# Designs tried in a protein design chat: VH-VL binders against f1miw6. Part 41

Target 1, 251 residues: f1miw6
Amino acid sequence: MPHFAKPLLRNIITRNLFNSIKKKQCLQYLQTLRTLQYDGFTTVYFGETDIPESLVTGEDFSDGYYMPTPTWCVVHAGGSQGWVPWKYRMFLRDELCIKQEDNLFFEFCDVVKKAYGKCAIVVKERRRQDATRPKEGKETEAQAHVPSVVNLTSVTCCPEVAKSYGHKLLTLPSPYNYLNPLDSAWSSLKWFIINNRKEFCLQSVDGVYSYQYILFSDLISKGIERINLSKWRTITTKVRRWENYYLGKLS
Short names: E, the ipSAE of ESMFold2; O, the ipSAE of OpenDDE; V2, 0.75 times the mean of E and O plus 0.25 times the DockQ between their complexes.

## First folded at step 12 (VH-VL; framework fv_acasunlimab_arm2)

Design v2 (at its last look DockQ between E and O 0.01; V2 from the best seeds 0.00; counts 0 for: pae E 11.6 > 2, placed apart)
Fold by ESMFold2, look of step 12:
Structure v2 (fold): chain C 251 residues (1-251), chain A 119 residues (1-119), chain B 110 residues (1-110)
Amino acid sequence: as target 1 above (251 residues)
Amino acid sequence: EVQLVESGGGLVQPGRSLRLSCTASGFTFSDYWMSWVRQAPGKGLEWVGYIYSGGSTYYAASVKGRFTISRDDSKSIAYLQMNSLKTEDTAVYYCARLSYPTDLYFDLWGQGTLVTVSS
Amino acid sequence: DIVMTQSPSSLSASVGDRVTITCQASQDISYYLAWYQQKPGKAPKRLIYDASNLETGVPSRFSASGSGTDYTFTISSLQPEDIATYYCQQYDSLPYSGLTFGGGTKVEIK
């Protein structure tokens, strides 16, 4: 733990540990995760991030009341072994994004089984209502009707699907989101986008989705590649130190 | 000035008990996780067990059920209670501090105390 | 248990020689490995943590590298004060199986 981050981290931990139900969930999560790791399960963090199109283009597409700012959802996975050797997925975040995820988790489970064998697949807990934030993406009541157990906003993650491949699906409880190494990876990707987006922008307006999707995919691919194995090991080492802290404190 | 000092070693017969103490000074003991490591004569190092700052304990399979680690944070002392001692428990016993509160490598060692279990 | 296989068990070298010690873990330990030096009659001293990071005050002739299951410790130019037994130690293990050491490597000067 760096000295410069310690006072903020203590404040966050103190506020979040007040709820005894969430403390029990965190301890159960950590104990289960460590048991699975001991039993030879490879830990894989599966998740998503939002990238507003305005972050990429520098433009705001709002010309009227009915032109919401598009938001792209990127779905990927990784861990101490680096990114899973699985092609990340991109979806336009709205009602269509939710409807497109039905088979994706099956595919993911098959890929990680072939790559690593049995995995402990960790997914961040969805809040009761997705956090309200300044992004212009749509969050409708249709999102609330997608999940049955654990869901990302773009993908349904079924424990029985994971079990059928020999995996175990774990939920990382909120508010302990800082135990998720994907959050650091997503921050690195967004930083890369901000610093490199001008190189990837086209000037053409016609066929905007087709051209922007191709350029956006290239930008995302390069950003993913810059988060290499060394970076992943740094991120997961910091997360493991947090996990040890909570495990020692809560035990 | 930062140190660990073990005490309580000696000669003991098989089947008997012995309690080791580890007195810490020069640092905030309650913030650290403590461990016991042993070394049989002419052999390598063997981890025995550790105790978290929260009081939870973990043990090597060879001593589980026979040894108990505890701590008294007000006195800055860690203890190793060794019951049902066997001749293969003969070793120098080290008390060690873990480098960070949550890290599992050792950055401070005591001088060791010899425990001899013989008939 | 994670078994740490350390090689060689003993070696003898001249002052100024490069000395290499290896540790192999029975499973991937993700660079969670430390190296210790133990002088005769003394407690061990950590030289290296997280597979490759030197402790403050450790001479630069000591180095280490590795990942996964294979780890290497090197003394680039052996000095008389380096006579000791060296141990690797993994700390990737979960609360149930603890912190295992390699068998040790006794380093002597010819």
Scores: ipSAE 0.006, ipTM 0.479, lowest interface PAE 11.6, mean pLDDT 77
Fold by OpenDDE, look of step 12:
Parts: C-alpha cells; sequence; structure tokens
Structure v2 (fold): chain C 251 residues (1-251), chain A 119 residues (1-119), chain B 110 residues (1-110)
C-alpha cells in the first residue's frame, strides 16, 4: 500500500521547488531593477494586450455558439512618466502569425532613448508552452540570466537590440505579472471600451438594412488617452509598494 | 570547428551584379545574426550590413538600395547580392557572425573573398 | 551616424614599448565598444569587447578602458607578433547609426 504516497510527495516537492525557483527569479528581477534605477535607468514597461472584438461589439455569445471573434492586439509602453511618447500599435491577431514586425522593437528602443535616455525595459515572460523537456538542470550558478529573447505575440524583444540603444531588457517572471503596471492600464482600457463603446457607434440605414459601425480606432485612442499621468502615478506607486514588500520578504 | 567560408568573389565590370556566399559550420546558424564587412585595398574596415535571425536586414548608406543580404538557414548560408556595382565597391568582403544574443560585435570572421570592380 | 575617430593612424615602436591607441566617438556609446586586431592578409580578430573585457586566450599585455566618448587601447609591452592594424568598433544606436569602425591604427616595430 505504500506506493501511492510517492507521486503526491513528488508533486508537492516539484511544486515547492517551482515556487522556490520563481521566488528567486522574482528577487533577482527586483534587485536588478532597483540597481538599474539607482544607476539612472528609466523604467519602462513594454507590453501587449488582447482585445476581442466581442468586447468592442458587446455581443453576448452566452447562447453557446462560440463564434471565434477576431482578436486585436494592442502594443504600447508606459511607466512613471505615463505613456511613452510612442504611437501604440494595433494588430489583428490572426495576421500576426504571418509577419512579426521585426522593426517595431527597434523603433520603440529609439523613441525611448530619445525621450528618457537609458531605460530598463521590462517585458512579461511568455509561458513557453513547449518546455516540456525537463532539461536536467545542472545547477549552473545563477549567472544573471541575460534575459532570453522575449517573443511577444506581435513583437520580438531582443536584449542585444535593447543594449545597442543603451537599454537593459528585463523579463518579469510570469507568476508576478501583477508587478507590471501595464496590466492595470490594460484593465482600465478594457473597462473604458465596455462602458463607452456605444458612444463610438455610428448607425447607417441603407434601404431596408440598418448597420451599426464602431469607430474602433477612436475608441482605443480615447481609452488610452484616458489613462493620464496621474493615473499612471497611482498605478506605479501601487506596484512599487508590492516591489518593496517582496524585496523585504524575499531578502 | 566553428568557421565561416566566403565564396563568389572575382572580377566584375561596373554596373554588373555579383552574389557572394558565406557558408557557416560548427554552430547553430539560425540562432545568429550575420553580417558583411568589406575592406578596400589598403583601407580600413567598413560595415556593409547585417541580417537578423528573423530575416530583417540593415545596410550601410553606401550600399543601401544596391546590396541585399539574405540567408538560408537550412543550408547554413548567408548571401550578399551586389547589384549595380561600382569601382568603389572593390574590396575584400568578409562574412562575420555577430555575438548574438548578448552583443553586436563581430566574434567570428571568414577569410574574406576579393571582389574587383574594373572596367 | 556615429563617427569613430581613431588616433594615431600609424605608429612605430620598439619591442617592449608601451603602445596606446585612442578612439573617440561622436556621441556617448555607453561602453559598447570592441577592439580588433588584423594581421596582414588575415581577417580581423576581436581582442576586447565592452570597452575593457579581454577575450579568452588574448595575452594580458592587451588592455582597454574608456567611457562615454573616449576609449583607449593599450599594449603594455609590444611584441613582434603584435604587428597589425587595430580597429575600434561600436554598435550603439542601431539600426539608425549602424555598426561603425574606427579608421584603424597600423602598428609597426622599429
Amino acid sequence: as target 1 above (251 residues)
Amino acid sequence: EVQLVESGGGLVQPGRSLRLSCTASGFTFSDYWMSWVRQAPGKGLEWVGYIYSGGSTYYAASVKGRFTISRDDSKSIAYLQMNSLKTEDTAVYYCARLSYPTDLYFDLWGQGTLVTVSS
Amino acid sequence: DIVMTQSPSSLSASVGDRVTITCQASQDISYYLAWYQQKPGKAPKRLIYDASNLETGVPSRFSASGSGTDYTFTISSLQPEDIATYYCQQYDSLPYSGLTFGGGTKVEIK
């Protein structure tokens, strides 16, 4: 009968180890971030959010016909100084599979350099679905893992590109995504879309048919603009409190 | 052994085209940025262009619009297509690997191939 | 484009002499500088990266330093095998400024 206890213990140990590793990664991230801040790097969070068309149209697909609605991807950046003075990009997710805009990250790096100087560019860790193969981790010494290339859905973020502009690219560990102020900003944007989409609707009557059009670009633009500097400061202050908490707890 | 080998150099007339090849071995070619650097006889090094692992390319102003860099990852080959060649394009052309993903230095060089543009 | 001004263009020194080469960037390049050695008829070889880091296997007589716009390469004791042209290279502000080399310094022995 003792054989059944082994898998549960293994799972608990693996979960605990995983949690321990992620905690360590978080601490390293936070320490690095603070160091860069002290060294005069401006922290900028670069990221994307998905906006389903259903969110914009308000169509309630509760009646079981899951028609996959197109999903839009919005790419932007922000920090303690508000939105980066860079024009946000919007992509249809289905089209992104074809050509990653390889130049977008270059453009972004150039703009932030001009605006802020040297930047600590923070991006979210993308859950590598495929890393099923447990590489037998030789305990390689925690060399400050030069963040690997982070592939966003629409953009490839390369440490070497960032470095070429005098920036540092940092990867935020996935369990701690809430330490990215962009998440709050995106939530605010989505809330704005839900509550104000009717104001951006145009009705056209052509004979027997009535058409409703949504000014999607204007809706997104206004939603982004609504997140002003004051709101950004509030969001970043909250994040900073959490960062300080973890630095204290994990040190 | 990690190496780059250039080929395709030679004598060509002004206005003509020439394609250079760079064959890589000993490393995962698809993971690296590749670059071309040229050196005119008795002159210094001049960067020509590079190609990102994703295929994006960047060129020096002196060759932009005339030269094209491409790659075939299945064959581990980088190419430099040179169109509308000028006498000023006469140089030894080096294929070089950039120190991707950490830096953008030239950490591996071929032996070079001579291109002479002369009427 | 970032311009790299390298000095001197040529120098002649005796075996055992200290040799110094300078490279000045037209703007702050944030330590993103490498030094290369090119022997006659050979491809360049990287000796130093990130302004001061010596490549593996490079003799300790080679060193470099610098910050901002001003960088220095030094051979503490010149050896016969050091006859070469040396180049600095920066990669700051890609892709707009591109990769740029200094004009080179030819080192000869008296």
Scores: ipSAE 0.000, ipTM 0.518, lowest interface PAE 11.4, mean pLDDT 85
ESMFold2 (binder alone), look of step 12: mean pLDDT 90; pTM 0.907

Design v3 (at its last fold request DockQ between E and O 0.62; V2 from the best seeds 0.00; counts 0 for: pae E 2.02 > 2)
Fold by OpenDDE, fold request of step 13:
Structure v3 (fold): chain C 251 residues (1-251), chain A 119 residues (1-119), chain B 110 residues (1-110)
Amino acid sequence: as target 1 above (251 residues)
Amino acid sequence: EVQLVESGGGLVQPGRSLRLSCTASGFTFSDYWMSWVRQAPGKGLEWVGYIYSGGSTYYAASVKGRFTISRDDSKSIAYLQMNSLKTEDTAVYYCARLSYPVDAYFDLWGQGTLVTVSS
Amino acid sequence: DIVMTQSPSSLSASVGDRVTITCQASQDISYYLAWYQQKPGKAPKRLIYDASNLETGVPSRFSASGSGTDYTFTISSLQPEDIATYYCQQYDSLPYSGLTFGGGTKVEIK
């Protein structure tokens, strides 16, 4: 089994594309994570994924008319213990601009505290689209500015809020997003949606018109449920292997 | 053939130093973490330390400050430098490969070399 | 350091008997546990990894399970060639937790 992972790891690493700063950030992240784990923090990955309506309906936009379809944002959390016993949230992306539920992260922190005690909450670094070209200015010592706030599209994750519940908020550096097991979980969810959406369709006939409805909530719920503890263990094991690789390589 | 071969064991007096060598063959040595595990006579296995492929080392508390692990990738050899040896250090010392980069299990072992620390 | 408490320290059973060994971790180590067999005068051999995965070439009479702090190793039908000392080993929270072994279980045949 170790032999099969070696080629995959080599192919990924050969992308010399990581600047020294990002490598350092990765190492710091990993060291911090492992320290917290050692200190008895439960690692929980908190994140979101976008589900375009087209993914659910199966509409083939092959005809080049990119009609912006509504996009749903699913927010949830998981880790080696499976899905967090927190009810996932779904938002229409267009609505997210209006009602940032300011309390969602508080609720989440409270739930995980009750379920697991102190947690290392891992979130992905949001790609600042607006990173205009760093002006060539002064090598200010990139003090790992732990961003004071990590803004997800739908949720604001505040380190101080996490701390108030006894948690630690960690930001996963953007080049290393594959170290988030949620990505695999989201991929599995999307795969489930694609392959099972027909089973969640209802037909209604009103006179001369036939309507098809999709039970979207049920589809998502079942998709999430299908990612059981065994699957989570598999996913998290893979992530841990990559973590170990980077610890060994970057230390 | 994939194998590890330990050498350098023997009888030594307390306070003295000894260096063990582990020669690896049959695999790309530089890609793996290497570890030392010891077993006192009639006792269980005790992890001594390991060295990353990047060269970083970690040690058990029992040997920290006295033992040093190093590696020469060009020769496919791992070393255990043991200083200030104690009678409690008497053991068969195994060189082992860790299942790196995937896991940190011991997937390959040498036959071991006996180190006896006695007055 | 993570302490692995292995039980029993020794057992004697008849050929064909079911043998069970337990390992308890001082903290949650998820599933990052391996089981090793060490025959007299030989180096250890890994039998199980990730708490329940059987190593290639290992007989199916060997199995293991567990999560969190509690782990079990089982020989469904003890054979004469199974005379050995068995060890659990964890690698949780590297590098800080180190690698730790259980105390071992000596398995003998009556």
Scores: ipSAE 0.456, ipTM 0.770, lowest interface PAE 2.0, mean pLDDT 87
Fold by ESMFold2, fold request of step 13:
Structure v3 (fold): chain C 251 residues (1-251), chain A 119 residues (1-119), chain B 110 residues (1-110)
Amino acid sequence: as target 1 above (251 residues)
Amino acid sequence: EVQLVESGGGLVQPGRSLRLSCTASGFTFSDYWMSWVRQAPGKGLEWVGYIYSGGSTYYAASVKGRFTISRDDSKSIAYLQMNSLKTEDTAVYYCARLSYPVDAYFDLWGQGTLVTVSS
Amino acid sequence: DIVMTQSPSSLSASVGDRVTITCQASQDISYYLAWYQQKPGKAPKRLIYDASNLETGVPSRFSASGSGTDYTFTISSLQPEDIATYYCQQYDSLPYSGLTFGGGTKVEIK
């Protein structure tokens, strides 16, 4: 058995023994995705990642000191065409406040429509989490209940918004995050940050968020640019091999 | 050592049926997707259909509803059942292995078996 | 089925010439396309996979490029042993796309 195939087989066997319901969800996801691709939808993976400021500075909190650091959220999208030609978003998260962009998904849907036409927009399923206190406010959508709204922590991804632009919104089942090439892109970005933070640490930085944002933004921008079309095709090819494996075994 | 051998070709009248076999050796047959590809005399390659390792089958429009692909993993044999044969089905039929799980391109071919459909 | 339109259907060229073959897909197939060489009386041989990746043992004079709907296969300096028919084949949105071939291009030495 090839070296790469052995870790894949062991992981699948272990997961299948304990996650038979998620296996069915994975097959349904793959069949829907491939049907959309055959129907001419361009696949785009939309998502977010958290970059704790400590990752950039190298500060160590392992000794048990409570020293909460700001967490930056990066929202972007990509696929076999590379990064979507859309200006990624970067938000400062703080334990004191959480900010969500109300109109971001509308803007995203418009950009990908103009760039690629109709898209299959893939967002990974949010893991099971206890809800925080609900915010008081107006209903965010026209419906009293949105039966398949897929939310990132910073973005509301409404299927009806996607449909209004001719797109289809598709949810990647949570235990199969390795079928999301965006996760590999995020890992590459974080690796770039770790390997290049030394240069940015030599620059004087006072503890003001706007100044830190400029430094983080420049580093992240360079990291995003490092993940070119060739890299995107490498990671989407690996994801496709996993997809083919599941399709071949399960259908 | 790694090979595919087709058998069952021959002369058959239009409207009749014929079954081709593809015997595999030298690899774990049950792990692979298998396909049939045909080539009419003097013409190009035409994909006929394939069968996943899990057993699902998919066909070209020109043969859908008339041809059936199956497999017997215990014997390492793939089959092509051809029903309602037409003269335009005259071709050399190749059995081929797909590069599963890498992707669906062909990495092993048999030598082919000739099927002639004529009155 | 995804239709693959391959051109030209045949060509003649001198040893050392640059040879170019094209395939156009009826819809976007991203980069999921392979190129095959078939010599007379033999089964096809894969030369290129994923639009541009050269198979091990294939001479460097063979190359290919393309994405979306338009694909190009090139022999930079034609050799006598390159007399063959060349085919493109898509494997896009499996399982639904099928595995359709282009019509083939017969390459001859003049």
Scores: ipSAE 0.566, ipTM 0.807, lowest interface PAE 2.0, mean pLDDT 81
ESMFold2, look of step 12: ipSAE 0.550; ipTM 0.800
ESMFold2 (binder alone), look of step 12: mean pLDDT 90; pTM 0.901
OpenDDE, look of step 12: ipSAE 0.011; ipTM 0.534
ESMFold2, fold request of step 13: ipSAE 0.012, 0.471; ipTM 0.516, 0.756
ESMFold2 (binder alone), fold request of step 13: mean pLDDT 89, 89, 90; pTM 0.898, 0.901, 0.900
OpenDDE, fold request of step 13: ipSAE 0.150, 0.380; ipTM 0.671, 0.756

Design v4 (at its last look DockQ between E and O 0.11; V2 from the best seeds 0.00; counts 0 for: pae O 8.1 > 2, placed apart)
Fold by ESMFold2, look of step 12:
Structure v4 (fold): chain C 251 residues (1-251), chain A 119 residues (1-119), chain B 110 residues (1-110)
Amino acid sequence: as target 1 above (251 residues)
Amino acid sequence: EVQLVESGGGLVQPGRSLRLSCTASGFTFSDYWMSWVRQAPGKGLEWVGYIYSGGSTYYAASVKGRFTISRDDSKSIAYLQMNSLKTEDTAVYYCARLSYPTEAYFDLWGQGTLVTVSS
Amino acid sequence: DIVMTQSPSSLSASVGDRVTITCQASQDISYYLAWYQQKPGKAPKRLIYDASNLETGVPSRFSASGSGTDYTFTISSLQPEDIATYYCQQYDSLPYSGLTFGGGTKVEIK
């Protein structure tokens, strides 16, 4: 009787099914996005990034001492037209305080309606790995197919709010981060911070966060300004090439 | 070496059918989207339709329901099946390669094949 | 349907003249527009992509610009070999938009 290798087919089949589901979600996302673009919707990518204060100060915590570093959340939006003409927001990500921005998404929807008319607002699905962490009572949850409410860390993005302004809210599937031009913009901003932080960091013996915040806001503002329309077009063209690649392969 | 060659054009009466072929060489055909573009005598270019590498097809309104684009990746051939032909379909038909995987502009054209629809 | 309105439909100019051709899209196509040159009896050849990028080997007298709905193609100094019909073509919102062409501009030398 022939001897056969018994690979771990359960894991391979499970991973193949999961990959197949994500490919279908990617194709559905792309088809919906392109249909909306054809129908005259302006595409706007709405999202956030975390900037730890240590990135700004240059402090190194690898010496064996553990010290919590405050993290700032920057919320902004952009697309092939450049940054949305909407003032980006910064929030302190503090686990001891409730993060509240009650009407931020309402305001955003109003601003983009006035600037561009009806928009396809794209938000990135939250990373699955962050949701899988075993903390007290936390549940591992796959959020791939639930379009009802999409939460950023600091902002609730409600589809019904978007709809009330004539917009459509879309979720970008998580394994396809390279289809989000905002991620490239965030990387450029962080690189700008690393290479320019010394010029904007005020040193104080009092340790007053307000001084550092003022310089930090100026640094962020300058970094945002540095990502001009030409750079946005480069970023969106690269994303479009990836989109076309997947449309071609999956269609 | 990189080429597209159309064939199958000719004279045909209205209401009849005709199939055009586009033979590709010198590149990996299965990686590319293909398109048909036509040009009536003395007139401008008119996009007819395209087919993705995965096989999905899209058509101009003027030909939708009458024309069908298909591909045979094993033979590196794209086809245009034209049914219910009208005199308005008289044109030189070009096969063109879209600039996949990056953008959807035309980066390679065939020589064209003439289709004349006349009673 | 994204309609491309190209102007003029024809023109005649002298060698050395500056020639300008325009295309207007019926909706914002961002910058996803290409320009083609078609010489008599030949298949079209792409000169410009993404609204303003010259193909390798295209003479620098050719240029283009634009965004949104309004696009312009320019030959800074017309040469005898530039006798051709020129077309714009949009490729926004694929696969659902067509790959629509402008009506063409026939360029002749006096």
Scores: ipSAE 0.339, ipTM 0.682, lowest interface PAE 4.3, mean pLDDT 80
Fold by OpenDDE, look of step 12:
Structure v4 (fold): chain C 251 residues (1-251), chain A 119 residues (1-119), chain B 110 residues (1-110)
Amino acid sequence: as target 1 above (251 residues)
Amino acid sequence: EVQLVESGGGLVQPGRSLRLSCTASGFTFSDYWMSWVRQAPGKGLEWVGYIYSGGSTYYAASVKGRFTISRDDSKSIAYLQMNSLKTEDTAVYYCARLSYPTEAYFDLWGQGTLVTVSS
Amino acid sequence: DIVMTQSPSSLSASVGDRVTITCQASQDISYYLAWYQQKPGKAPKRLIYDASNLETGVPSRFSASGSGTDYTFTISSLQPEDIATYYCQQYDSLPYSGLTFGGGTKVEIK
């Protein structure tokens, strides 16, 4: 009987510790964000979303043949003022060579500097899949290791690069991703795609074969444009409420 | 006690300058934005401007180019320098603490100081 | 700048009456609205923030609601101590623009 209680207790303790650490990280993030805002930094959320082709085509794979459809990655940024006046990027995920987009973050940093001045650039923490191995030993003081580099799927975000433009790079802890207004924006985009994809379809008949083409770039562009300043304000208001809640609760 | 106290108000002729002071106590002054709001006699509230904790400023169109807000964090004082005063600038001037970005509204007010611009 | 239109400019009501004040913004201000009470010869006091949140220590007879451009402030049962001018204030545009107040509503007792 005693053998079954140990793993459950360990799991509970580990979960509790993990939760405690993440809460502290969240608090630190929020405090830092607020401090920067007090200092006149404009908050900008920089991120990406995946759009499977199946979402665009509407193909129902319910019949069990999961054919992996190509996935597109859309990179953009937004904040209280809406979308950043920067051209969003779209990449095919399978073709993403990490090396080729080294300049994208530089370009972004330059654009936001010109548009807003000093910015607090917020990015999501990428779930390191590999950290499952509990390295045993040293209680290293959880110094909030500001990761030296945050790698998005398509873009490498470097704090030093941000700093060189007068910006501050912040990492949002993974459990609190909903504090990123981009998530709501991406949801809206995906919703738009699902509901309007038919309007962006062209049909061509070549002899015996009928072809359907989707104007994918136009679909994405229109979907992004539909998230206007008013919608951004609504989204950011919700995020702000949650931020305030956590600042009060976690302090 | 957490409080703001305005000073420096008085009678001044048009075209002259006046400097108001707002002395803060009971809180960490450097952590807050400060703002000035004025109220003409028998009229409503009018926002004048604010200063960030970092020192950046923003002004209402009605006072832009004439008024300057500054702060001395070492003394916990905010200032409103008013130049080229007009009769329309006659008002009680309130200093107010702005809790932005946590709470983007005024949470603390001074008692106000009267500025009268008349020939 | 965002314009706040407050109505009415003045009202007179009896003790115990329900009082309603409205504020309309020239654009969607996304709940970034506060309500202040100003008694004669005194500085304004915040009663409501974020469109509907009651400030600590404020009586429950005070309430507010609204969304988008339209907001309402209510006193459910007017008391003698509620004689004051009330103001709405938007802070939607921070930190990128200014703050603006409504024109105010003078509340008197008959």
Scores: ipSAE 0.015, ipTM 0.549, lowest interface PAE 8.1, mean pLDDT 84
ESMFold2 (binder alone), look of step 12: mean pLDDT 90; pTM 0.905

